VHH binders against TATA-binding protein-associated factor 172 (BTAF1). Designs and how they scored, part 21

Target 1, 176 residues: TATA-binding protein-associated factor 172 (BTAF1), of Homo sapiens (Human) (o14981r1278to1453)
Amino acid sequence: AFLNKYKLHGILCDDMGLGKTLQSICILAGDHCHRAQEYARSKLAECMPLPSLVVCPPTLTGHWVDEVGKFCSREYLNPLHYTGPPTERIRLQHQVKRHNLIVASYDVVRNDIDFFRNIKFNYCILDEGHVIKNGKTKLSKAVKQLTANYRIILSGTPIQNNVLELWSLFDFLMPG
Short names: E, the ipSAE of ESMFold2; O, the ipSAE of OpenDDE; V2, 0.75 times the mean of E and O plus 0.25 times the DockQ between their complexes.

## First folded at step 15 (VHH; framework vhh_gefurulimab)

Design H3 (from G3 with A33N A110S; at its last look DockQ between E and O 0.66; V2 from the best seeds 0.00; counts 0 for: pae E 9.4 > 2)
Fold by ESMFold2, look of step 15:
Structure H3 (fold): chain B 176 residues (1-176), chain A 124 residues (1-124)
Amino acid sequence: as target 1 above (176 residues)
Amino acid sequence: EVQLVESGGGLVKPGGSLRLSCAASGFTFSDYNAAWFRQAPGKEREFVSAIWSGGDTTYADSVKGRFTISRDNAKNSLYLQMNSLRAEDTAVYYCATGSYLYPWQEGVESFDYWGQGTLVTVSS
């Protein structure tokens, strides 16, 4: 809530057993609802609904979709499970307007970066975000092409004290 | 309110050049995809070029290599540089914007806001 209120980016570590996934779902649902209400009232283009993106390891994409469905009605968050072989992913690309949340793995985002970099997201969440520690990898370079109003990194491991790894994470949070 | 105003149209001989401008107001232009479409009399409105929120550009095959789209986010302006103009380029050119435009969705339904258009005539 604090990061959204001041339109800042941040890193969310798993504290006190509340579950970073549930915390993220609450942030997404709350802000999407607020933006929808403001747009309905004002009709300002700056409040226009935008989708959000969750990027996570491939083993976690199903979990994210399941958790969203478990805790939110589709009125608040309607996830698109962006997965499968290239032909299926092309089909899913045509469905994106019917959803306000896309869940995809890191390797899928890298492979389909031409599709993803042309979408303006509300939130971009990197689950297990230490994967972009090395800013020179193809994966890190692809992920940094993503455009979002708010950027959040979720990590279950401590941030390494290597300066280059911190700068890669920071560079994603504050692209310049 | 959202407003898009095109300018720069006119009469040009084949092989000539024109630069179209679109001034945007009422929203944060840099957050959205922007495109040019055109419509000849009696024909359907067709895609010309887009610049996507991520910075990539696309062009219809009929204009590729001749037209260049660009955007100045500080001035909330979209441009189309049209070179080597042909009679087939005669049309009313429209500026459009929307947040959900994707590379494969270059149809009119992908854009929410439209300008009034500026006429480009290419004739001998």
Scores: ipSAE 0.006, ipTM 0.323, lowest interface PAE 9.4, mean pLDDT 76
Fold by OpenDDE, look of step 15:
Structure H3 (fold): chain B 176 residues (1-176), chain A 124 residues (1-124)
Amino acid sequence: as target 1 above (176 residues)
Amino acid sequence: EVQLVESGGGLVKPGGSLRLSCAASGFTFSDYNAAWFRQAPGKEREFVSAIWSGGDTTYADSVKGRFTISRDNAKNSLYLQMNSLRAEDTAVYYCATGSYLYPWQEGVESFDYWGQGTLVTVSS
């Protein structure tokens, strides 16, 4: 993918939700596959396996997991549906090592930010990422604590209401 | 090529202090989990401390309150400040890094690259 090739972060805007999801899945699968193969061959640190994270509305977490399953074999992407009550999520945390993709809702990521912020991700994808347009919210602050090689925002509404909202999105994409 | 090179080991009396260093090359240390392990003669390699990619730290119960792990991003180095050293702290200390998917995992299998080790001897 273009963004990966040039180590760019970006916003992917598409009115069609399925298109964005599929494109994202392809990017994730391709990169994870490539990294895995290269790491197996070279053992270079830059190719060490890293999981990816998809953050999305709670209504879409299952959809993401399902779509990944439809388009990718578990060999390339093995998603963990990180959901449920806190007790369940603790159990799921111990299963993360078996997966290279975590799918979680914004609220769950916010609540378990101490867990997520200590994982180096390959990709961090924010589906419906306009929800962090307000940089002062607990959610936006939590999401911005995430560490990833690549950051992608998926949104059907690319135009924001004001410069501050736009800045908040770019702050996530280009921290520091 | 990924390399980890430990230094700072030596002979110290009980109650003394040492600061171990681990210089990394071939990768950016701060992007990955990093840890110190130690192996005493006739014993298995054991977890000492880790600094996770997010910056949080973990310590083995045996060293908690006495040891401090830190990293310097500018120098691409990992450190272990060891205070109030005890005879049982005698071991070869290893620096390690990895990208294990689950943070807080303290097993040797969670780390992919290792240094050659530096010997710490605590003796009166």
Scores: ipSAE 0.146, ipTM 0.589, lowest interface PAE 2.8, mean pLDDT 87
ESMFold2 (binder alone), look of step 15: mean pLDDT 81; pTM 0.823

Design H4 (from G3 with L101F; at its last look DockQ between E and O 0.69; V2 from the best seeds 0.00; counts 0 for: pae E 5.0 > 2)
Fold by OpenDDE, look of step 15:
Structure H4 (fold): chain B 176 residues (1-176), chain A 124 residues (1-124)
Amino acid sequence: as target 1 above (176 residues)
Amino acid sequence: EVQLVESGGGLVKPGGSLRLSCAASGFTFSDYAAAWFRQAPGKEREFVSAIWSGGDTTYADSVKGRFTISRDNAKNSLYLQMNSLRAEDTAVYYCATGSYFYPWQEGVEAFDYWGQGTLVTVSS
């Protein structure tokens, strides 16, 4: 993928929701596959497997997991549906090592930010990422604590011509 | 090639202090969790402390309040400041790193790369 090849972060805007999801899955699967193969061969730290994170509205977490299952073998992408009450999520935290993709809602990530902020992700994808356009919200602040090699925002809505909103998005993409 | 090299070990009296260092090469150290383990003679290797990718730290109960883990990203190094040392702290101390994300497990299996170890002896 273009963004991965050039180590770029970016915003992917597409009116077709399925298209964005599929494209993202392809990027994730390709990179994870490549890293896994290289790591198996070379044992280089730079190829060490890192999980990816998809953050999305709660109504889409199941959809992401399902779509990953349809298009990718578990050998390449093994998604963890990180959802449920706090007690369940604690249980799921103990399973994270078995997965290379975590799918969670914005609210769940916000609530469990102490867990997520201590994971170095390969990809961090924000589906419907326009929700963090307001940099003053607790959600935006939480999401910006995430660390990843690559950051992608998916949005089906045009970006508004608001400098502050645009800045908030870029602040996530290019922290610091 | 990934390498971890510990240093700073030695003989110290009870109540004394030591600072261990771990120099990493072959990767960006701060991208992964890093930890100190120790192994006393005839005992299993045990978790001492970890610093996670996000910067949070975890300590074994036996060293809380006495040991401090830190890292220097610019030097690609991990440190363990050990104060108020006790005889039971005598062990070979190992530096470790790997793709471990959160302190829900503190076993040796959580880390992929290990140093050769440095001996710390606490004796009167």
Scores: ipSAE 0.115, ipTM 0.574, lowest interface PAE 2.5, mean pLDDT 86
Fold by ESMFold2, look of step 15:
Structure H4 (fold): chain B 176 residues (1-176), chain A 124 residues (1-124)
Amino acid sequence: as target 1 above (176 residues)
Amino acid sequence: EVQLVESGGGLVKPGGSLRLSCAASGFTFSDYAAAWFRQAPGKEREFVSAIWSGGDTTYADSVKGRFTISRDNAKNSLYLQMNSLRAEDTAVYYCATGSYFYPWQEGVEAFDYWGQGTLVTVSS
């Protein structure tokens, strides 16, 4: 039962690794389904279907795509593996409307930030998000330009002091 | 309820200028993609310009260099500055919005909310 977590902002810490990914997939699928139902009923702009974004180390992008496919029907989550050289990524940009989840590495998001900053996301998940702890790096400045309804940072280590620093970065990035 | 209200249309000579406004209520205009479309009598609506969630802008080829889209966050309003107007710019102009926009998605099917339109007539 993960209904309470569909409204959660913040940081998920889990030493086992695979628990965070599956939990995130459940949160995404559940909220995307709920939003689709509410939009069909109400036609409110705040409920319009929106894609979600997972940003992770390049070694994990394939894992995320595989785990989504293994545990979730495509009618609930249909991931786009946003990867490859710049020419391939431009081709993939034209396909994003066909998907409700984009999975990309940190370096790719930084390099293509002009594309990503112009999308309103439902969820933005930063896997191994301690990478943006220093707000002055090029990577952190790029991630700051992303807009989303909800932001989640996943970490493999439950270091509580780092959790507050990362949470404050996401709080700074939220509008308002 | 999302509501969009256009204003600023009128009659102008070729080479002249107009500024269209669109006031929005029921959502945060500046956080979402917003666009201008136009429709001449007997023709389909066509894309004119959009401003995307991150602030970047796009324009139809026929208006590039002459029209400028902008927004005012304090007034929750979208604008279209139209310069060097031509007879072929004569149309009803509509503002539109929706949050399922990606850069370069400029078809009418991508927009769920529309204003009632404001008429622009360019006549010698």
Scores: ipSAE 0.150, ipTM 0.551, lowest interface PAE 5.0, mean pLDDT 78
ESMFold2 (binder alone), look of step 15: mean pLDDT 79; pTM 0.812

Design H5 (from G3 with A33H Y102F; at its last look DockQ between E and O 0.61; V2 from the best seeds 0.00; counts 0 for: pae E 8.9 > 2)
Fold by ESMFold2, look of step 15:
Formats: sequence, C-alpha cells, structure tokens
Structure H5 (fold): chain B 176 residues (1-176), chain A 124 residues (1-124)
Amino acid sequence: as target 1 above (176 residues)
Amino acid sequence: EVQLVESGGGLVKPGGSLRLSCAASGFTFSDYHAAWFRQAPGKEREFVSAIWSGGDTTYADSVKGRFTISRDNAKNSLYLQMNSLRAEDTAVYYCATGSYLFPWQEGVEAFDYWGQGTLVTVSS
C-alpha cells in the first residue's frame, strides 16, 4: 500500500522470506482494480489500464502464474505466461489485450526486448533482481530499457554494499 | 479532455510532398503510441504509420519508403512527412493515439482517441 500511495520505486527485500510474491500480487491486483474503477468513472487517459510485468528466472515463471491464479480472480489480475520458442512467443504477443499481467523470464525479455520496450507498464517487478548486479551485461542493459510507472526489485538475499551492484540496481529503479 | 488536431492537408500534384501535423493535448503524449490512419471516400479507415512509445516506427507497405512518421514530445506533436505522393494517397488523414496495452497492433481498435481529420488531395 505504501509504494502505491506515494507511487515510489523500491526494493522489496524480505529478510524473513514471508511472502514477497503474495505481497507483490496484492499490490498489483489492488492498483489495477483502482485504476480500472477510475477509468470507468472518468475516461481520463492518465487512468487508462496498463499491464504489469514480472520478470523472473525461467524456473519461476510457472510458479508466478500459478500463484496469481491461486490468490486472485482473473477479473482483477489475468496473467499471460510469456514463454516458449520464438514462434509461440509471437503468437502470445497477439494475445496481450486479453491480459493485464505478463510473466516472462529474464532471457525471454532480453531476446524480445523490441516487443517489451514498446509497452508502458504499470509495474515492472524483477524477481531475484540480483541478476542485474553487473550493469554491463546484455541482460542488465535489456531490462533497463523497460518503461514502467513503478519499478520493484524482489530479493530473497540482502543486497550487498558494493558500489557497482548498487549502482546497477539504482539505475534500474531511477531511469535517466 | 484528450484532443488531437490535424493540420497540413491540401492539394498536391502527383510526385509532390506534404507534411501533416497533429497537436495533442489533455494527456502525457510521450506515454502513448501514436499513429496516422487514412480514409478514402467509401472505404474503410486504414493504417498508414505508427510511432510506438519506445520510439520504433512501423509503416503500411503502400507508404513504406515514401512516408516518414515522427513525434516531438516536448511540443506534444506528431508529424507525417509524405513524399512522392500518388493519386491513391488521396484521403482524409487521421491522427490517433492508443494505450500501451496493445503494442504493434495496427487495427483501429488499438487506438482510443482520434482527431477529426485533414484532407489530402493528390491530383493534377
């Protein structure tokens, strides 16, 4: 609620490991519901619904989709599992309008960055965000091209105090 | 209130050039995709060109190489430079903007707001 209230970017580090995925789902569902209600009432362009993006390791994309379905009705959060070979991913791109959440792996986002960088997201969530600690990798450079109202990094491991890793994370959180 | 106002239409000889402008107001123009469509009398509105929020551009095959889309986010303006004009380019040209939810979609349903149009006539 705090990040939504102030529209802040941030790092969500759950030292106790007690459900940062669920916390993220609650934030996404709540804000998407609020924006949809405001748009229905006002028809203002700035309130138009925008999709959100979760970027995670490839082993976790299915888990994110399953957890969203477990805890949230599709009326509020309707995930697109963006995965598979290039032919399948092009087919999935045509389905975007049926979904308000895209779940993709880091490799897939890098490979398809031309598609992803042309979407304005409501939230961009990096799960296991320590993956972009080195700002010079192709992966880090790709994810920094993403555009979102709010950017969140999730980590089960405390962020280390070295300057290069922190700079890369801050560069994502505060683009430009 | 979202407003899109086209200008720059007129009469041009075949092979000539025109530059269309679209002034946008009532929203943060840079956050949205922007496009040009056109409609000849008795025909359906058809896609001409788009500039996506990330800066990439797309063009209908019929105008590729002859038309150039651009935008100036500081002036909230969209442009279409039309070169080597042909008789079949005669149409009312519409400026449109759409939500980020539907990137790369070039159908009219992907765009939420439309201008009133500016007429381009290509004839001797």
Scores: ipSAE 0.012, ipTM 0.319, lowest interface PAE 8.9, mean pLDDT 76
Fold by OpenDDE, look of step 15:
Structure H5 (fold): chain B 176 residues (1-176), chain A 124 residues (1-124)
Amino acid sequence: as target 1 above (176 residues)
Amino acid sequence: EVQLVESGGGLVKPGGSLRLSCAASGFTFSDYHAAWFRQAPGKEREFVSAIWSGGDTTYADSVKGRFTISRDNAKNSLYLQMNSLRAEDTAVYYCATGSYLFPWQEGVEAFDYWGQGTLVTVSS
C-alpha cells in the first residue's frame, strides 16, 4: 500500500462513506497478510504481527464488522466487535488475542483507554475522525494516547480552516 | 530473530536482594509488552510481573511491594529488582514478550517469546 511504502500517516477524505470503509479494509487486509507472510519467512521485528484498531461512531461499529466479513476472509481480518457494557468488554479483552482487528466506538475507547493505550497497533483508523478536532476534549486526549505504526483519519467532511482544529488532527497523526 | 537472554540469577539469603536482567535482540522492549514469569520445582510456571507497552506495570500479589519491573530503552533490556526475597521465591525466572498482549492477560499463553531462564535460589 502507498501509505505503507512511505510510512505515512494521513487523512482520507471521501464523499462516499462506503468507499472509505472499503479502501481501509483493503489496506488493513493487505498489510496484515503481507506482514504475516514476511514475519513467517524472516522473523524480523518490523514484520511482527500486530492488531489494528478502527474507532468509529457507535452506529458504525457493527457496520465495520459486517463489511470486513463481506470483503475479507477471517484468515486475513478477524474483527472483534468491542462493544457492550463494562462487564462484557472485560470478557472481550480476554479474547482480543484471537483477533487482528478491533472495532470500537469513540466513547468505548475513551472509557477503556487504559486497556487500549497498552496495545501496540499496526493501524489505527479513526472513522469520522473530525470528532477529535477539539484537542481539549477527553475523547481527543484519549485517542491521542493510542500507539500505532500507522494512523489514518477518515472523514467525509472537508478539513476545516481552523488552525487549532487542524493541529489537533495532525497531533494525532504525528504525535510528539 | 527475536531473542531474550536472562541473567542475574544466583544464591541469596532470605531478606536479600537480587536484580535480574533480560537482554532483548530482534525487537525493542519499549514497543511491546514484557513480563517476568517463574517456575519452581514441581510447580507450574506463574506470572510475576509485567510492564506493558503503555508503561503500566502489573505484579502478582505474592511479589507486590517487593519486586519492581523496569526497562531500559537504551540498553533494550528488562529488569526485575527483587527485594526482601523469601524461600518461596526460589524458581527459574523467565523473561517473556509478545505482540498480542493486554494488561488483563497474565497467562503464559499470552506471551510468544521466552528466554532460557535464570535460576534464583533463596536459602539460608
Scores: ipSAE 0.148, ipTM 0.589, lowest interface PAE 3.0, mean pLDDT 87
ESMFold2 (binder alone), look of step 15: mean pLDDT 80; pTM 0.820

Design H6 (from G3 with A33T E109D; at its last look DockQ between E and O 0.51; V2 from the best seeds 0.00; counts 0 for: pae E 6.1 > 2)
Fold by ESMFold2, look of step 15:
Structure H6 (fold): chain B 176 residues (1-176), chain A 124 residues (1-124)
Amino acid sequence: as target 1 above (176 residues)
Amino acid sequence: EVQLVESGGGLVKPGGSLRLSCAASGFTFSDYTAAWFRQAPGKEREFVSAIWSGGDTTYADSVKGRFTISRDNAKNSLYLQMNSLRAEDTAVYYCATGSYLYPWQEGVDAFDYWGQGTLVTVSS
């Protein structure tokens, strides 16, 4: 049988900062629920559990974890707050299989890119994604190594008129 | 459905070599971590080696330098090249797979699917 995988990529821009986190949580929860139901029914490989990743500024990782817990049952999204010094992060790596969502900061993903690049994600969400607008930084190069079925950039910054900023962001969305 | 089938086991003299194969079906093999475990009679299954979806490899200390894990994603196959075999390598060898595991390659709980095993005997 043919196994169907749908790729959804895009940029969500919310200049007022209202609702983009909730919209992202709804997208994640909905697709994870659908995949879990299909996997239980069919045991098809495209439905096997894959985690999702949220990458955000370090000041927002706690907010993401709190918002997910506020709006979702843990049966649908069970976040891991991937944070702390290197030894603590290595211990958290032992917990990754127990969770279907990882929330980490940009610097942490850059520092631990060898861990993250080895995981196929369902969704990779870049919150405040304008941080990769310069495609030549170590951060941008690290983030572009991430592999996911779906890639989403969230931004509260007006980016529609900056072609160079859009080019770097679209390079992430459409690798190669 | 996910299926893993091991082959290549057999009898070999100490110092000899064997190559184990594991044929995978029913899933996108390249998306997942794949591993070899082994179980000697009366012992718990123990970790041998793993290869991540991104290509990184890990080895148990007892086999490092003697065993080499590899995968061929086009053939949906996992391999274990075992060199310089010793009597303590005698065991049933199992192929296993699971998602998003890096430093957790050593625990049986980390892997979702298992093969039936292939026997390797090292004796004079």
Scores: ipSAE 0.096, ipTM 0.531, lowest interface PAE 6.1, mean pLDDT 77
Fold by OpenDDE, look of step 15:
Structure H6 (fold): chain B 176 residues (1-176), chain A 124 residues (1-124)
Amino acid sequence: as target 1 above (176 residues)
Amino acid sequence: EVQLVESGGGLVKPGGSLRLSCAASGFTFSDYTAAWFRQAPGKEREFVSAIWSGGDTTYADSVKGRFTISRDNAKNSLYLQMNSLRAEDTAVYYCATGSYLYPWQEGVDAFDYWGQGTLVTVSS
């Protein structure tokens, strides 16, 4: 189980927001492509396609979807823009099977955590992930309920020398 | 190789109980949604219960309050505790696994891997 053996967890810091996004997209696309090919060949459950999740500020959800569309064909990444009022989001929940990437804001993930926490994700990417530095917030607690093979935090801000804040981030990356 | 092997089926009287087991191999069972389906003679295979990777569970209306699905990650096994069994529960019970979240909507197509099934007969 190669893909399960190497759990990639880390923090990616870059001053350039576009660079982080592109890099993340490349990682996602590459892995999903690889998994799809391997699954087609081997039919092993461990290679079964799993969706990935990008959590970001609400102002960036559309940007993520657009960038994915720009750099990747739907064959590799087919993003679901998980946004809108609760009634719309319920409808979108039923569309998840048709997508291999979900893009949602932190608030939406928090509000719909009962849905998201029951999905095993391939990647879980937290854009501007410093927002969970306070482990006592409802948001941080919700995000930490997410399950993924790989967890990545993207942040353009330097990590502060606060042990508790740092611990909160690592708690997400390495739960348990 | 991915394998699912059901066990625990048998003959039971109405009102009785059975516990079905499904042993998985070739993958980490807990990473995926797992479910029980059943197929009675002359009928289509129908959804019984599911447990998501996160641990939440769901049940068909016909078995709510009587059946309980559970998972043992250490044993890589899925279970179905069946209480207050009825004649209409008679069927071959199948274990299934996959990543889809709504097995009651997609039915059998929701899952890629299936066991061979175990027969449950409820009769007086």
Scores: ipSAE 0.027, ipTM 0.443, lowest interface PAE 3.3, mean pLDDT 86
ESMFold2 (binder alone), look of step 15: mean pLDDT 81; pTM 0.828

## First folded at step 17 (VHH; framework vhh_gefurulimab)

Design J1 (from G3 with S53Q; at its last look DockQ between E and O 0.55; V2 from the best seeds 0.00; counts 0 for: pae O 3.2 > 2)
Fold by ESMFold2, look of step 17:
Structure J1 (fold): chain B 176 residues (1-176), chain A 124 residues (1-124)
Amino acid sequence: as target 1 above (176 residues)
Amino acid sequence: EVQLVESGGGLVKPGGSLRLSCAASGFTFSDYAAAWFRQAPGKEREFVSAIWQGGDTTYADSVKGRFTISRDNAKNSLYLQMNSLRAEDTAVYYCATGSYLYPWQEGVEAFDYWGQGTLVTVSS
């Protein structure tokens, strides 16, 4: 897609009820496949693998993992369901398995921000991104510590109702 | 291609200091974690210290307080300042990095790329 070709950021809004999760999976899988093919062919450093992150409400993390498995081979996207109590999350942090996608809830990312801020991501996707509409919350401030090549916000809610909400969303897309 | 080249090893007396360098090339060094490992003769390679992408550092208990890891992203270089050296610090020191290397993973198996090593000998 257009955003990937120019290494741009964006907001994906699905007003038609089209599957924004599927669109996001296609973007992730396509870029990860392209980077893996270029890396294998030339060992080009720009294509050296980086993981991606999906941040979503806790009720949707399982849905994301299931949708990735349904529509994408694990050789292209291998998700880590980053969930559970703190002891389980510490265990997940120390796993030797090499996942290229992390799926976590907003609260988990906030609570474990020291872990997440120490990773450079290829994509960082915020599903139901309206949760960072107030840029002053602890959640919004934590999410802004994430670093990524590409940042995408998925939202089914209208934007433009509040200039501060719009600014907070764009501040994430263009961190500064 | 990913390249890591260590330097700065040598002979030093107990209690002395030495600074190791690792020059990185062929990848965007600042996007990845980097670590030092060491291997004494007849021993397995063991973790020494890491600096993670966000700047946090970790150390093996045996070197904590004596060794300091740092990086200079402008020079694509990793450093290990080793103070109060002991005979048991004698080893070949390696710098390492990897893809999909998540924070706090300090096992050898987590790292994909290694330098050739630089020998540090602590002896009277």
Scores: ipSAE 0.516, ipTM 0.820, lowest interface PAE 1.7, mean pLDDT 80
Fold by OpenDDE, look of step 17:
Structure J1 (fold): chain B 176 residues (1-176), chain A 124 residues (1-124)
Amino acid sequence: as target 1 above (176 residues)
Amino acid sequence: EVQLVESGGGLVKPGGSLRLSCAASGFTFSDYAAAWFRQAPGKEREFVSAIWQGGDTTYADSVKGRFTISRDNAKNSLYLQMNSLRAEDTAVYYCATGSYLYPWQEGVEAFDYWGQGTLVTVSS
């Protein structure tokens, strides 16, 4: 709520994986619902619906989708599990319009960055976001091409004391 | 209020060039995807070109190599440079914008706001 109100970006560090996931889901659901209502009423450009993106390790993509389904009706959050081989992902790209949340792994986002970087997201959440601490990797460079109103990094591990690594994370949060 | 206003249409000979403009108000083009559509007499409105949030561009096969879409953030305007015009390019051209878009969504339903259109006539 605080981050949304002030259009701030941030890092959420929580040792409990369930806590940060649930908190993120609540933020996403609340904002999507609010935007949808405002857009329906006003048709203002700033209220136009935007999808959100969750980027996470491959092992967690299904978990995110399941948790969203558990805590939110599809009326509020309708996640697309963006996974599978390239041919499958091409098919899924044509379904994106039907969803307000995309869940994809870091590798998939990297590989399909030409698709993702041309979508304006409401939220872009990096789960286990410490993986982009090295700003020189293809992954880090790809993730930083994403466009979003709000950027959130979720991490259960301590942030490294390396200035360059810290800078890479902030570069994602506050590009430019 | 969101508004799109097209201009630059007119009569041109085959092989000629024309530059269409779309002035936006009530929003900033750079924040959204934008596209050009056209509707020829007796035909359905069809996709011509789009510029996406990431800056990538897409073109219909019929205009590839001849048309160029661009935007000027300072002027909050969208442009369509049309070269090597053909008779079959005759149509009303529409500017459109939307936020929930990706490079593979080229249907009219993907876009939320539309201009009034500008007529382009290619004739000898």
Scores: ipSAE 0.150, ipTM 0.604, lowest interface PAE 3.2, mean pLDDT 87
ESMFold2 (binder alone), look of step 17: mean pLDDT 81; pTM 0.831

